# VHH binders against DegV domain-containing protein DR_1903: the designs that were tried, part 37

Target 1, 288 residues: DegV domain-containing protein DR_1903, of Deinococcus radiodurans (q9rt62)
Amino acid sequence: MIAVTTESTADILPLQLGYSGIHLLPVPLGHQGQVYSERELPPDQLVNLIRTTGEPARTLAIDDEVVARTFEAALQGSKSGRLVHVASGSRFTPHFEVAARVAGQFGVRVQVIDGGTVSYALGVQALHAAHLADQGADFGQIARALAELRERTLLTFAVESLDFLRVNGRIGNVAAFIGNWLGLRPLLAVEAGEVVSKARVRGQAAAVRTLLSATHQFQHQTGETLRLYCGHTIGGEGAAEQLQGQLQAVYRDLPAPLHPLGSGLTANVGPGVVAVLAFPRRFGLGHA
Key: E = the ipSAE of ESMFold2; O = the ipSAE of OpenDDE; V2 = 0.75 times the mean of E and O plus 0.25 times the DockQ between their complexes.

## First folded at step 16 (VHH; framework vhh_7pa5_2)

Design H6 (from B1 with S53R D104T S105Y; at its last look DockQ between E and O 0.01; V2 from the best seeds 0.00; counts 0 for: pae E 18.7 > 2, placed apart)
Fold by OpenDDE, look of step 16:
Structure H6 (fold): chain B 288 residues (1-288), chain A 122 residues (1-122)
Amino acid sequence: as target 1 above (288 residues)
Amino acid sequence: QVQLVESGGGMVQPGGSLRLSCAASGFTFSSYWMSWVRRAPGKGPEWVSTINRGGSSTSYADSVKGRFTISRDNAKNTLYLQMNSLKPEDTALYYCARVDEYYTYSGFPDYWGQGTQVTVSS
């Protein structure tokens, strides 16, 4: 069975990590010259630190040695001697490049996949990879399946500010709109490995409605039964609950659980964020 | 066009030795890590060995460590695998593989040869 690793910022729940066997590559966080792990700086503490100091936090590049150690550890646990690493989008973070470089030292044992996304969308890919691996899938099968999953994944965020993305250098194509966002909440989506601006709205209710609309549209486009998740950072719980209620009202047979998003994402998008994640249910995430 | 052509396989008794060669063409050989991979009947591919671009760093599967030696001659665009103390469990089709580090995936061979058969039997 192929081992699976992904970044700690993939926002996989502890329970999911437990049954999937996924190993996390720790992504360091930086604040005022200090380096933290996500374990050392959970979202609530991260937000408090930012608010108290007035200084932003950021995700840092991963050291080659840390990557190598993570790969080695994962390989040691693999009877097959093979490993798939699912990396965050190469257009968002340097993590893929680093992982890819280090993977070369392992020859054919390690395959690094560009997940083209972030947060729990990345986590979903890793979980699906682990699921497939458990079923005896090879590298090619996993890669193809994840590619299909990426094409059929909706990830849209309603953020309070673009400042966090700016600080972390993650704004990308949305930078052109920064000057016109006063009093508005940006809705951003991850599409084709890029962050794109989807809408500008006023107020939480409008944000939730827009996220709901996006989900409906996505569902119609795919024509498939979806898995739905309501993601949120610290301060976004109310919005996420509202979103959940709306989704459950429309999709009675589809649970839409709340999914807390971790410090890595929080550092990049800030507090008060609500997100919708949707993908076809046919993509298995393993058995809990 | 990228091409990898393996040679040197054959039948040998347990404890015997073979030297495999892989002739590479169609790409800058010295720019890539190279690997040997083998596939036994009914089994998936098994990583055997990897060598870095310049040949200064090598790695081996535990199953072959101490018995196999990977090397390369960049001037000749050739990869080698010296196999000593061969065992019946080493019986497989042996592939030369180029390691891709720069695209959507890394550490996975993007090109394989047709393979050369190694059979270890008494």
Scores: ipSAE 0.000, ipTM 0.227, lowest interface PAE 13.4, mean pLDDT 88
Fold by ESMFold2, look of step 16:
Structure H6 (fold): chain B 288 residues (1-288), chain A 122 residues (1-122)
Amino acid sequence: as target 1 above (288 residues)
Amino acid sequence: QVQLVESGGGMVQPGGSLRLSCAASGFTFSSYWMSWVRRAPGKGPEWVSTINRGGSSTSYADSVKGRFTISRDNAKNTLYLQMNSLKPEDTALYYCARVDEYYTYSGFPDYWGQGTQVTVSS
């Protein structure tokens, strides 16, 4: 079967990594000239480091040699001798371009898919790819399935500030919201491979209501039974629990598990983030 | 790069014994809790056993208590699982797994080996 890799910032849970066989391409973190792995700076230590120093952390470019070693390791475990790398969206990070360049050294054995997204939305694509590969899918079948999944995925989130996105160069299409907006929380979404602004709201309750409304609109537009996740960075747990409760009240008996986000994403979006990830249940990892 | 390599699997008759080993490299082995997890055909992962850093505290799933013993040798960077009185329901792919203490409240290991197959049948 085709081996699967993705980036450490895909926020795949450790048990899922073991069960799926996915290898992670480590995305380094930089702070004041020092380089860390995400594991060396878990989210609480990352936030503490930023707060005590007053200096931002950034995700950094991945060395070609690290990418090549990751691909080699994943290929060693592949019966087919083939690998699919699912990269974070090319309009968000340089990682797709780096992966594609290194993949060229492997010829047809390594193919790279632009995931068009970040975080667990990327992780879900990688997990779905691994599931399909285990069922014997070839590259074309995987690529088509992931393209459909991307088109049918809702990822929307409330940040506390755009400053984290700004300093990491991830501000993109939401630059117009930069300013002194006391008490307002931006609500953003990933649409067509880009970050877009959806709203500005005051307070946690309004943010949760707007995320719930976005989910209702998405369900109406798709007409499908959804799989739901309540994502959060450190400090966003309470908002995520509130969102979970409200989602479950509407989508009875559908789980909406809390999903903690790792340090790479926290460096880019900041603490206190709450998010909803939704996609049709038929794309789940062997569920439904 | 973290590597966990399991070995010692094979075929055995009911009532038999096997000893699994897991060679660890790429991290300070003695600084981590370690687990064994298994996956039977057509089933999801099942936690088997966990051992703390120094080996002084161990825990087992009810299905294996009294039959399996987890141990570690920190000088050799090796985790072990002694499996006695094996039953057909113990047939599974057995994984060595590293436990990230940050994630222990979530119950998930952070790195897995490739697994070693254990088959118990007459």
Scores: ipSAE 0.000, ipTM 0.142, lowest interface PAE 18.7, mean pLDDT 84
ESMFold2 (binder alone), look of step 16: mean pLDDT 86; pTM 0.877

Design H7 (from B1 with S35N S105Y; at its last look DockQ between E and O 0.02; V2 from the best seeds 0.00; counts 0 for: pae O 12.9 > 2, grease 24.9 > 24.2, placed apart)
Fold by ESMFold2, look of step 16:
Structure H7 (fold): chain B 288 residues (1-288), chain A 122 residues (1-122)
Amino acid sequence: as target 1 above (288 residues)
Amino acid sequence: QVQLVESGGGMVQPGGSLRLSCAASGFTFSSYWMNWVRRAPGKGPEWVSTINSGGSSTSYADSVKGRFTISRDNAKNTLYLQMNSLKPEDTALYYCARVDEYYDYSGFPDYWGQGTQVTVSS
């Protein structure tokens, strides 16, 4: 079957990495000239480091040699000798470009897909790719399925501040909101591979209601049974629990689990984030 | 009601063997991939092994590869883990887990048993 790689910032849970066999490209973190792995700087330590020094942390470009070694390792473990790399959205990071350049060294054995997203939305694509590969899917089948999944994914989140996105150069289409901060909590989404502004709300309860409303509208539009996840960065646990409770009250048969986001995401979006990720249940994540 | 009940744990010296069993009920066992997962003292969950629904495909964590063998008997709705050449670092609470669509906050599957303790010590 085709091997799958993605980035360490895809926020895939340890058990999921185990059964899926996905290899991670380590995305380095930088702070004051020092380079860390995400494992070396877990979210609580990352936030403490930023707070005590007053200096931002950033995700850094992945070295070509690291990418090549990751591809080689994944290929050596692959029975097919083929690899699909699912990269974070090319409009968010340079990682797609780097992966595509390195993949050229491997010819047809390695194909790179622009995931058009970040975090666990990216992780879900990688997990679905691994699921399809286990069923014998080829490159084309995987690429088409991931394109469909991408089109049918809701990723909406409330941040505490746009400052983290701005400092990391990830501010994109919401740059105009920097000068308009009025003690409101920006609510953003990933749509068509870009971050877009959806709302500005006051307080946690309003943020949760808005995320819930977005989910209701999305479910209505798709007409499908959804997989739901309540994502959060450190400090956003309470809001995520509130969102989960409200989602479960409406979608009684759906657990809507809490999903912690790692240090790479926390560096880019900040602490205190709450998110909803939704997509049709028919996209398997390793369920045979 | 989905139920998974593990058994077969115990105390064993390094180099010893144990066979874990998991009795499944409340769902069509033969339709699901199954996992063994373990939790060592003070640690989060660690994936150990997976077997597909028919039993024809198995996979293992690097730490147990070559020493542990996962198997299933779909007629008896039972999952097994044969553990050979046990090491002190294998000491953990071992869980039988159904591969499902969702996982909890800690990364555990939604449907898993109460666990069976394996202790490897001199």
Scores: ipSAE 0.010, ipTM 0.435, lowest interface PAE 9.7, mean pLDDT 85
Fold by OpenDDE, look of step 16:
Structure H7 (fold): chain B 288 residues (1-288), chain A 122 residues (1-122)
Amino acid sequence: as target 1 above (288 residues)
Amino acid sequence: QVQLVESGGGMVQPGGSLRLSCAASGFTFSSYWMNWVRRAPGKGPEWVSTINSGGSSTSYADSVKGRFTISRDNAKNTLYLQMNSLKPEDTALYYCARVDEYYDYSGFPDYWGQGTQVTVSS
């Protein structure tokens, strides 16, 4: 069976990590010259640190040695001696390039896939990869399946501010609109490996309604039964609950669980964020 | 209004081939993923295949992989299903399907036509 690794910022739940066998590549966080792991700096502490100091936090580049160690550890647990690493979007982070470079040291044993996304959308790809690996899939099959999943994934955020994304260098074209927000809440989506602006709204209710609308539209476009998740950072719990309620009202038989987003994403998008993640249910996520 | 009209079904022997067509109207066809769904007698709808809006990506049920090919012509608002190496278990009413404003929780979401019958029998 092919082993699967992904970044710690993929926001995979501990239970999911348990049954999937995925190994996490730790992504370091930086604040005022200090380096933290996500374990050392959970979202609530991260937000407090940012608020008290007035200084932003960032996800940092991963050391080659850390990548190599992670790969080696994962390979040790693999009978096949093969590994797939699912990296965050190469347009967002340097992690893919680092992983790809290090993978070269392992010859043909390690394949690195550009996930083209972040957070739990990345996690979903990793989980699906692990699911396929468990079924005996090869590198090509996994790569193709993840590509299909990426194309059929909705990830949309309602953020309070673009400042966090800007500080972390995650927005290019979206940054051009910062001056025009004037109290508006931006809705951002990850599409084709890029962050795109989808809407500008006022208030939580409008944000939730817009996310709901986006989900509805996506569901109609795909023509498939979806898995739905309500993501949130610290401070976004209320909005996420509201979103969940609305989704469940529309899709009565589809669960839409709340999914707390980790420190990595929080550093990049800030507090008070609510997100919707949707993809076809036919994409398996493992044994649970 | 949305309309989907399937055609191309028939009776074939095992190992035979058929090509189904679905003519779509009443909506922006090129903006939607399209699906083939089938219903065998006494069974619920079964997803068969999906194609993305542009036709660059396709997916198939395990039961038909390697035998069926989905395609589309957006200029003609038409969806196709090439079925090769047909088996008796492929016998079903085949539908072109899209999700409408209502959600079918008992099977594959449906807005579909009247279907076209495919019968595989020796």
Scores: ipSAE 0.000, ipTM 0.232, lowest interface PAE 12.9, mean pLDDT 88
ESMFold2 (binder alone), look of step 16: mean pLDDT 85; pTM 0.863

Design H8 (at its last look DockQ between E and O 0.01; V2 from the best seeds 0.00; counts 0 for: pae O 14.9 > 2, grease 27.5 > 24.2, placed apart)
Fold by OpenDDE, look of step 16:
Structure H8 (fold): chain B 288 residues (1-288), chain A 121 residues (1-121)
Amino acid sequence: as target 1 above (288 residues)
Amino acid sequence: QVQLVESGGGMVQPGGSLRLSCAASGFTFSSYWMSWVRRAPGKGPEWVSTINSGGSSTSYADSVKGRFTISRDNAKNTLYLQMNSLKPEDTALYYCARVDEYYSYGFPDYWGQGTQVTVSS
């Protein structure tokens, strides 16, 4: 079967990694000239480090040799000698291009897919790819399935600050628009491989309501039974719990588990973030 | 539907010049700040320049300051980037981006498909 790799920032849970067989390509974090792995700098430590030093952290580009080693390792475990790498959105990170370049060294054995998204939405694609691979799917089948999944995935964040996105190069050092959003929390969505503004709201309750509304709208648009996840960074636990409660109240038969988001995403969006992830339930993730 | 279409990219020798254009449609162009962002292979997105709605205020990344000039023609719904004294490190895919006026940091909410700029001898 085809082996599957994705980035360490895909926020796949240890248990899921265990049964899926997915290999993670480590994405390095940077802070004050020091390079960390996500394991070395978990979210709580990352946030603490940023707060105590006053300096931001960043996700860094991955070295070619690290990519190559990861691919080689994954291929060694592959019966088919083939590998699919699911990369974060090419519009957001350099990782796709790096992976694609390195993949060239492996001929037709490695296919790199632009996931067009981040965090656990990316993880979901990787897990689904692994699920399909286990069923004997080929490159084309996996690619098409993931494309369909992308089109039917809701990922919306309520962030506290755009500063983290800025320092990570996701937005520029542009003039501040003072007055129009003071005290507001922006809600951002990943749509068609891009980040779009969905709303600006005041307070946690409003953010949660907006995320709920977005979920309802998405559900109506798809007309499908959804899998729901309440993502959060450090400090977003309360909001995520609130979101979970409301989702479960509306969708009584659907679980909406809390999903802690990792250091990679935390570095990019900051603490206090709550997110909703939704996609049709028919997309299998393996054992989980 | 918001549309941004970049053009003007190409291959040029170091020290050369290019002028990028971005045709905007599907929104009131004159009401929005606009930006150029670029992405080089193996690197993350890099902010290049921003211009306010009326064109009276501009800002630039340190890496391009003094060499690049952002401008706009609101009557033509077009954003421009004049790039002079180009360097190999300017090689990238260049995106036109609409800036959400309601965000403090000028968050781009839409951008085009990009135009390739390659600086090489």
Scores: ipSAE 0.000, ipTM 0.215, lowest interface PAE 14.9, mean pLDDT 88
Fold by ESMFold2, look of step 16:
Structure H8 (fold): chain B 288 residues (1-288), chain A 121 residues (1-121)
Amino acid sequence: as target 1 above (288 residues)
Amino acid sequence: QVQLVESGGGMVQPGGSLRLSCAASGFTFSSYWMSWVRRAPGKGPEWVSTINSGGSSTSYADSVKGRFTISRDNAKNTLYLQMNSLKPEDTALYYCARVDEYYSYGFPDYWGQGTQVTVSS
């Protein structure tokens, strides 16, 4: 039974950590030279801190010693003496590179997988890895399954502004959209491990319709029954509820649970975000 | 059609023990992770314990760790909770719960009607 770790920014809920046994690598938050854990700055406090000071918060690189301690703790709880770490996408964060460097100190006991994504899309990969490990899968089987899941995952989201991505240095190839956000909400996706621009729309209803359309096109392309999640940062709850209702009207047997995103994500994408996460149902806890 | 029927509750003195059972039907029990959740008087639901589909991995709330043991018998489609060293604060209606198939909030999707556990001095 291979132990699993991922980053605190994977937005895995406490109950899911309880039954999966996943250990979190804490991604630090920085504000005005002070370093916080995500637990120390929940989203309400984070947004208030930014608003009252006028200074941005950033996710920071993880200290090698923190990574090593996290790996050691997870290995101590593992009967197999083996660990898989699922890291956020290497094309837009340094976390994979840091984890891979530290993993070298553990030899074959620790393997790092580039998750190619962020937030709960990353969390789903970690949960799936924990499920497979519990069923006796080895490193290769887990890596192949996560690669397949990654290729069959839709993560599309509407932000209120690109400014949060810009100040965190996570803007990537959407920089061309800077200066075009007047009255419009950018719609972004994670594709091939990068944040890409998909559209700009006016207002909440158009954003929700565009997310729904993206989901429908994705379902049509895969031809599979989907698992659906309506993600949101603080301030995006109303849009997420609207998206949920419209998804359930189209996909009557599929819950589309609301999924609040944590402070690490909020620092990078801002408040008021609504997202859809979709992937085939066969990648979940279900009937054998 | 999913049915979860809890039993084994009752009144017990502090320091006593009880074993709860949950009979499952209407789904493939061995494919699902299962949980115990409780509701104390005047409180909302509190997660107690979870067990994976094969029974090889278990987890517990800090308040019950070391005192409670979750187990399952997949041949009998039955979930168990052994509760030892019971305290008055363990008084609650205990629910057998099927873990949510969807990853979103990780909370169970089906619940039984519950069995009452009362620990009184």
Scores: ipSAE 0.012, ipTM 0.419, lowest interface PAE 8.4, mean pLDDT 85
ESMFold2 (binder alone), look of step 16: mean pLDDT 87; pTM 0.884

## First folded at step 17 (VHH; framework vhh_7pa5_2)

Design J1 (from B1b with E101Y Y102E; at its last look DockQ between E and O 0.69; V2 from the best seeds 0.00; counts 0 for: pae E 9.8 > 2, grease 24.3 > 24.2)
Fold by OpenDDE, look of step 17:
Structure J1 (fold): chain B 288 residues (1-288), chain A 122 residues (1-122)
Amino acid sequence: as target 1 above (288 residues)
Amino acid sequence: QVQLVESGGGMVQPGGSLRLSCAASGFTFSSYWMSWVRRAPGKGPEWVSTINSGGSSTYYADSVKGRFTISRDNAKNTLYLQMNSLKPEDTALYYCARVDYEYDYSGFPDYWGQGTQVTVSS
């Protein structure tokens, strides 16, 4: 079967990785000239480091050697000798380009897919790819399926500050609005591979309501039964719990679990972030 | 009803071997990935190994790689874990788990057995 890899910042849980067989490509973190792995700098320590030093952190580019090593390791475990790598959005991360370049060294054995998103939304694509691979899907089938999934994925999040996104080069011209954000909490979404502004609200309750509203709208647009996740960074636990409660009240049969987000995303969006992730449940089949 | 029943556990000396079995019923066994998970005293659950539905792909935690072998017999609806070169740190309750991504409740499987105790001690 085709092996599957994705970035470590895809926020796939350890047990999920074990069950799926997905291999992670480590994305390094940078702070004050020092390079860290996500393991070396977990979210709580990352946030503390940022607060104590007053200096932001960022995700760094991945070394070609690391990519190649990851691909080789994954291929060794694959009887098919083929590999799909699901990369974060190429429009706001360099990781796809690096992966694609390195993939060239492997001929037709490695296909790199632009996931067009980040964090657990990316993780979901990787997990789905792994499932399809188990069913005997080829490169084309996996690519098409993930494209469909991307089109039917909601990822909306409320941040406390745009500074982290700005430092990490994720919002481009959105920085022009920084002066107008005083006292407001920005809500952003990943759409068509880009980070877009959705709203500006005051307070946690308003943020949660807006996320809920976005979810409702998305559900109506898709007309499908969804899987829901409440993502959060350090400091966003309360908001995530509130979101979860409200989602579960509306969607009684959907679990909407809390999903702590890793250091990579935390570096990019900062603490106090709450997010909703939604996509059709039909993509989540874990059996052939 | 989905059922998973583990067996084959016991007490062995370091360097010894055990073979665990998991009898599955109540679902189409051959359609699901299966995993072994273990819980040591005072610790959280630890993933051990996973096998895809057809048995063509296997995955292992670093801690057991080269020592443990997961396999399955779909005709018998049975999952196996061959454990060689056992170490004291392998002491745990071992669970058979069905993998289903439809409800990935924090990575926990939707169904698992009651577990079989493995104790490695001199």
Scores: ipSAE 0.021, ipTM 0.297, lowest interface PAE 5.8, mean pLDDT 88
Fold by ESMFold2, look of step 17:
Formats: C-alpha cells, sequence, structure tokens
Structure J1 (fold): chain B 288 residues (1-288), chain A 122 residues (1-122)
C-alpha cells in the first residue's frame, strides 16, 4: 500500500500513529535562536519558556534533508514503493512548497497533497489517506477523497489573542482585526484554505455557544451525520470540556472527544484555544 | 461473534524470549489491521505494535523497536508477536486487537481479546 506522511503539527495522537502507520515530518520550533523538536518542548514547557523569557517561539522552515530522510524512512516500510505526503495548507505555511520541491528528487514515488488546513483537520486527512491506502487506493483515488473531505470540513476556533499568529507570520487576511478589546476573544475559521475572522466574543461561555451554533448550522448545511472533535491547546481544557458537554447534549449518539493540540500549533495560536472540528461521519470508516 | 484468543504468555527471565499468538475468528481477518496493546500493572493501555492487513507494513512503539517483531498469517487467521531481549518493564497483560477506522480516530481498537500475561522476573 501507499505510505503516508504528514507534519508533526497535524496533532495525530500517539495511538493513532501506531494504528495508522503514518510517519511524521518534524516541524522545528525556534526560540531565541535555538532550534527544538516538538518532543523537546511539550506544550507546558513551551508556554513556560515563552513566559519566563518574554520571547515568542516560532515554527521554522523544515530542512530539505529532514524532509528527504522522512520520505525515505516511510518508503522503506512500503511494499508499493510509493508515498503520499499530506502537507499543511500552502496559504498558511511554506511546508507544502518545501515538500513538493524535495518530492521532485523522488520522481513519481512521492506525491504531495496540499491539505488546505492545519492541526487535526490535517491529521484527519492523513488518517483517511492511510485508511484508503490500506484498502488499495491509488494516488488519484486518495487525492479525490481528500478533496471531498476538505470541502466538507468545519474547523473553527476561539483564540485568546492574534499575537501568536502575527509573530509566526500566519495572520493572513485577519490582519485587519489586529488589536484587542479587553475580554474579547477572536473566533476564526479555516475556509477555502484561508483563516477568516467570524466573530469576537466575550468570555468562555460565549465562545463555546458560538462554536456550538457554528456546528449546528454546519450540520444543517451538509445534511449529514457528523464526526466531532473538541480541540484545545494547553489552558483551553475547561472550554473544550464545556463544548463537549453541550455538543453531546445536542448530538446524543455521537462522541465528541477532547483532542489536545501540540507544541507547533500552540506556538502559532497560543494557549487557551478551544476549537471544533466537524466532518461527515462517512469519512474514515474503517470497515471493508 | 468476533473472537480474538491470545496465547503464549508466561514467566521468563530478563533477556529471554516469548512468542505470542492470537487466533482470530468471526470476521474476515485479512481485511483488518491488527495490533498488540499491553497493560502494565497500574497503567492504562499502551500501544506496542501494529501490522497492516496484508502484512507488508509493521510499526513499533519506541520502547520495543528492535526487540519485538509483529507478523501475521492470513491463511491461518493468526497474529504473532515475537518478543526478544525481554525486560522487567515489558511485564504486562498483552492484548490482540482489531483496528477499525470506522470508529474514533483516537486509535483504540474495536475488539480485543482476554489477553495473555507476560511476566519478566528473575
Amino acid sequence: as target 1 above (288 residues)
Amino acid sequence: QVQLVESGGGMVQPGGSLRLSCAASGFTFSSYWMSWVRRAPGKGPEWVSTINSGGSSTYYADSVKGRFTISRDNAKNTLYLQMNSLKPEDTALYYCARVDYEYDYSGFPDYWGQGTQVTVSS
């Protein structure tokens, strides 16, 4: 089957890596000129480092040699000798361009898909690709399925500040909303491969209600039974728990598991984030 | 009707070897990825190893890489785990687990057996 890789910032859980067989391309973190892996700086240590020094951390460009080693490692375990890399959205990061350039060194053996998204929405694409590859799907079938999944995915989140996105150069079209009003939290979404501003809300309860409302409207628009995840960075656990409870009250038979986000995501969006990820349940079905 | 029956556990000295087996029935074994998961005393479940449906790709937790080998025989509906260079920290109840992507992507299996005890002690 076709091997699958994606970025460490896709926030795939450790047990999911084991079951899926996905290899991660490590996205480096920089702080005061020193480079770390995400494993070297778990989210609590990352936030503590930022707080004690007063200096931001940034995700960095990935060296071509690291990309090539990751691709070769994944190919080594593949009987097909073929690999699909699912990259974070090209409108957000340089990582797609780097992966595509390195993939050229491998010819047709390595193909790169622009995931058009970040975080666990990207992770879900990689997990779905791995599932399809195990069922014998070729690149074209995988690419078409992921394109459909992207069109039918809701990713919306409440941040505490736009400052983390700004320092990482990920501010995009929300730059016009720079500045904070006391007690207001920006509510953002990923739409058509871009970060867009949806609202500013006061306090945790309003953020949770707004995320719930967005989910409800999305369900009505798609007309499909959804798979739901409550994402959070360190410090956002309470809000995610509230969101989970309210989602489960509305969608009684659907789990809405809490999904912690890693250090790469935390460097970009900050602590205290709560998110909803939703997509039709039919994606990622594992039965033959 | 899905059944997974593990065997081959036992007591062994540090540095020793064991081979675990898992007999599968009640489903099309060759259509599913299979995993070994272990539960040490006082701990939650820990992923050990995974093999894809055809057996062409194998994956290992860092703690067992180079020492354990997962394999499968689809004609016999049997999953195996060869465990070499065993350490006291490998002491656990080992479960054979079926992986189904239709369920939560968190990576927990949809079916597992009763488990077979592995004890590594001098």
Scores: ipSAE 0.006, ipTM 0.361, lowest interface PAE 9.8, mean pLDDT 85
ESMFold2 (binder alone), look of step 17: mean pLDDT 86; pTM 0.875

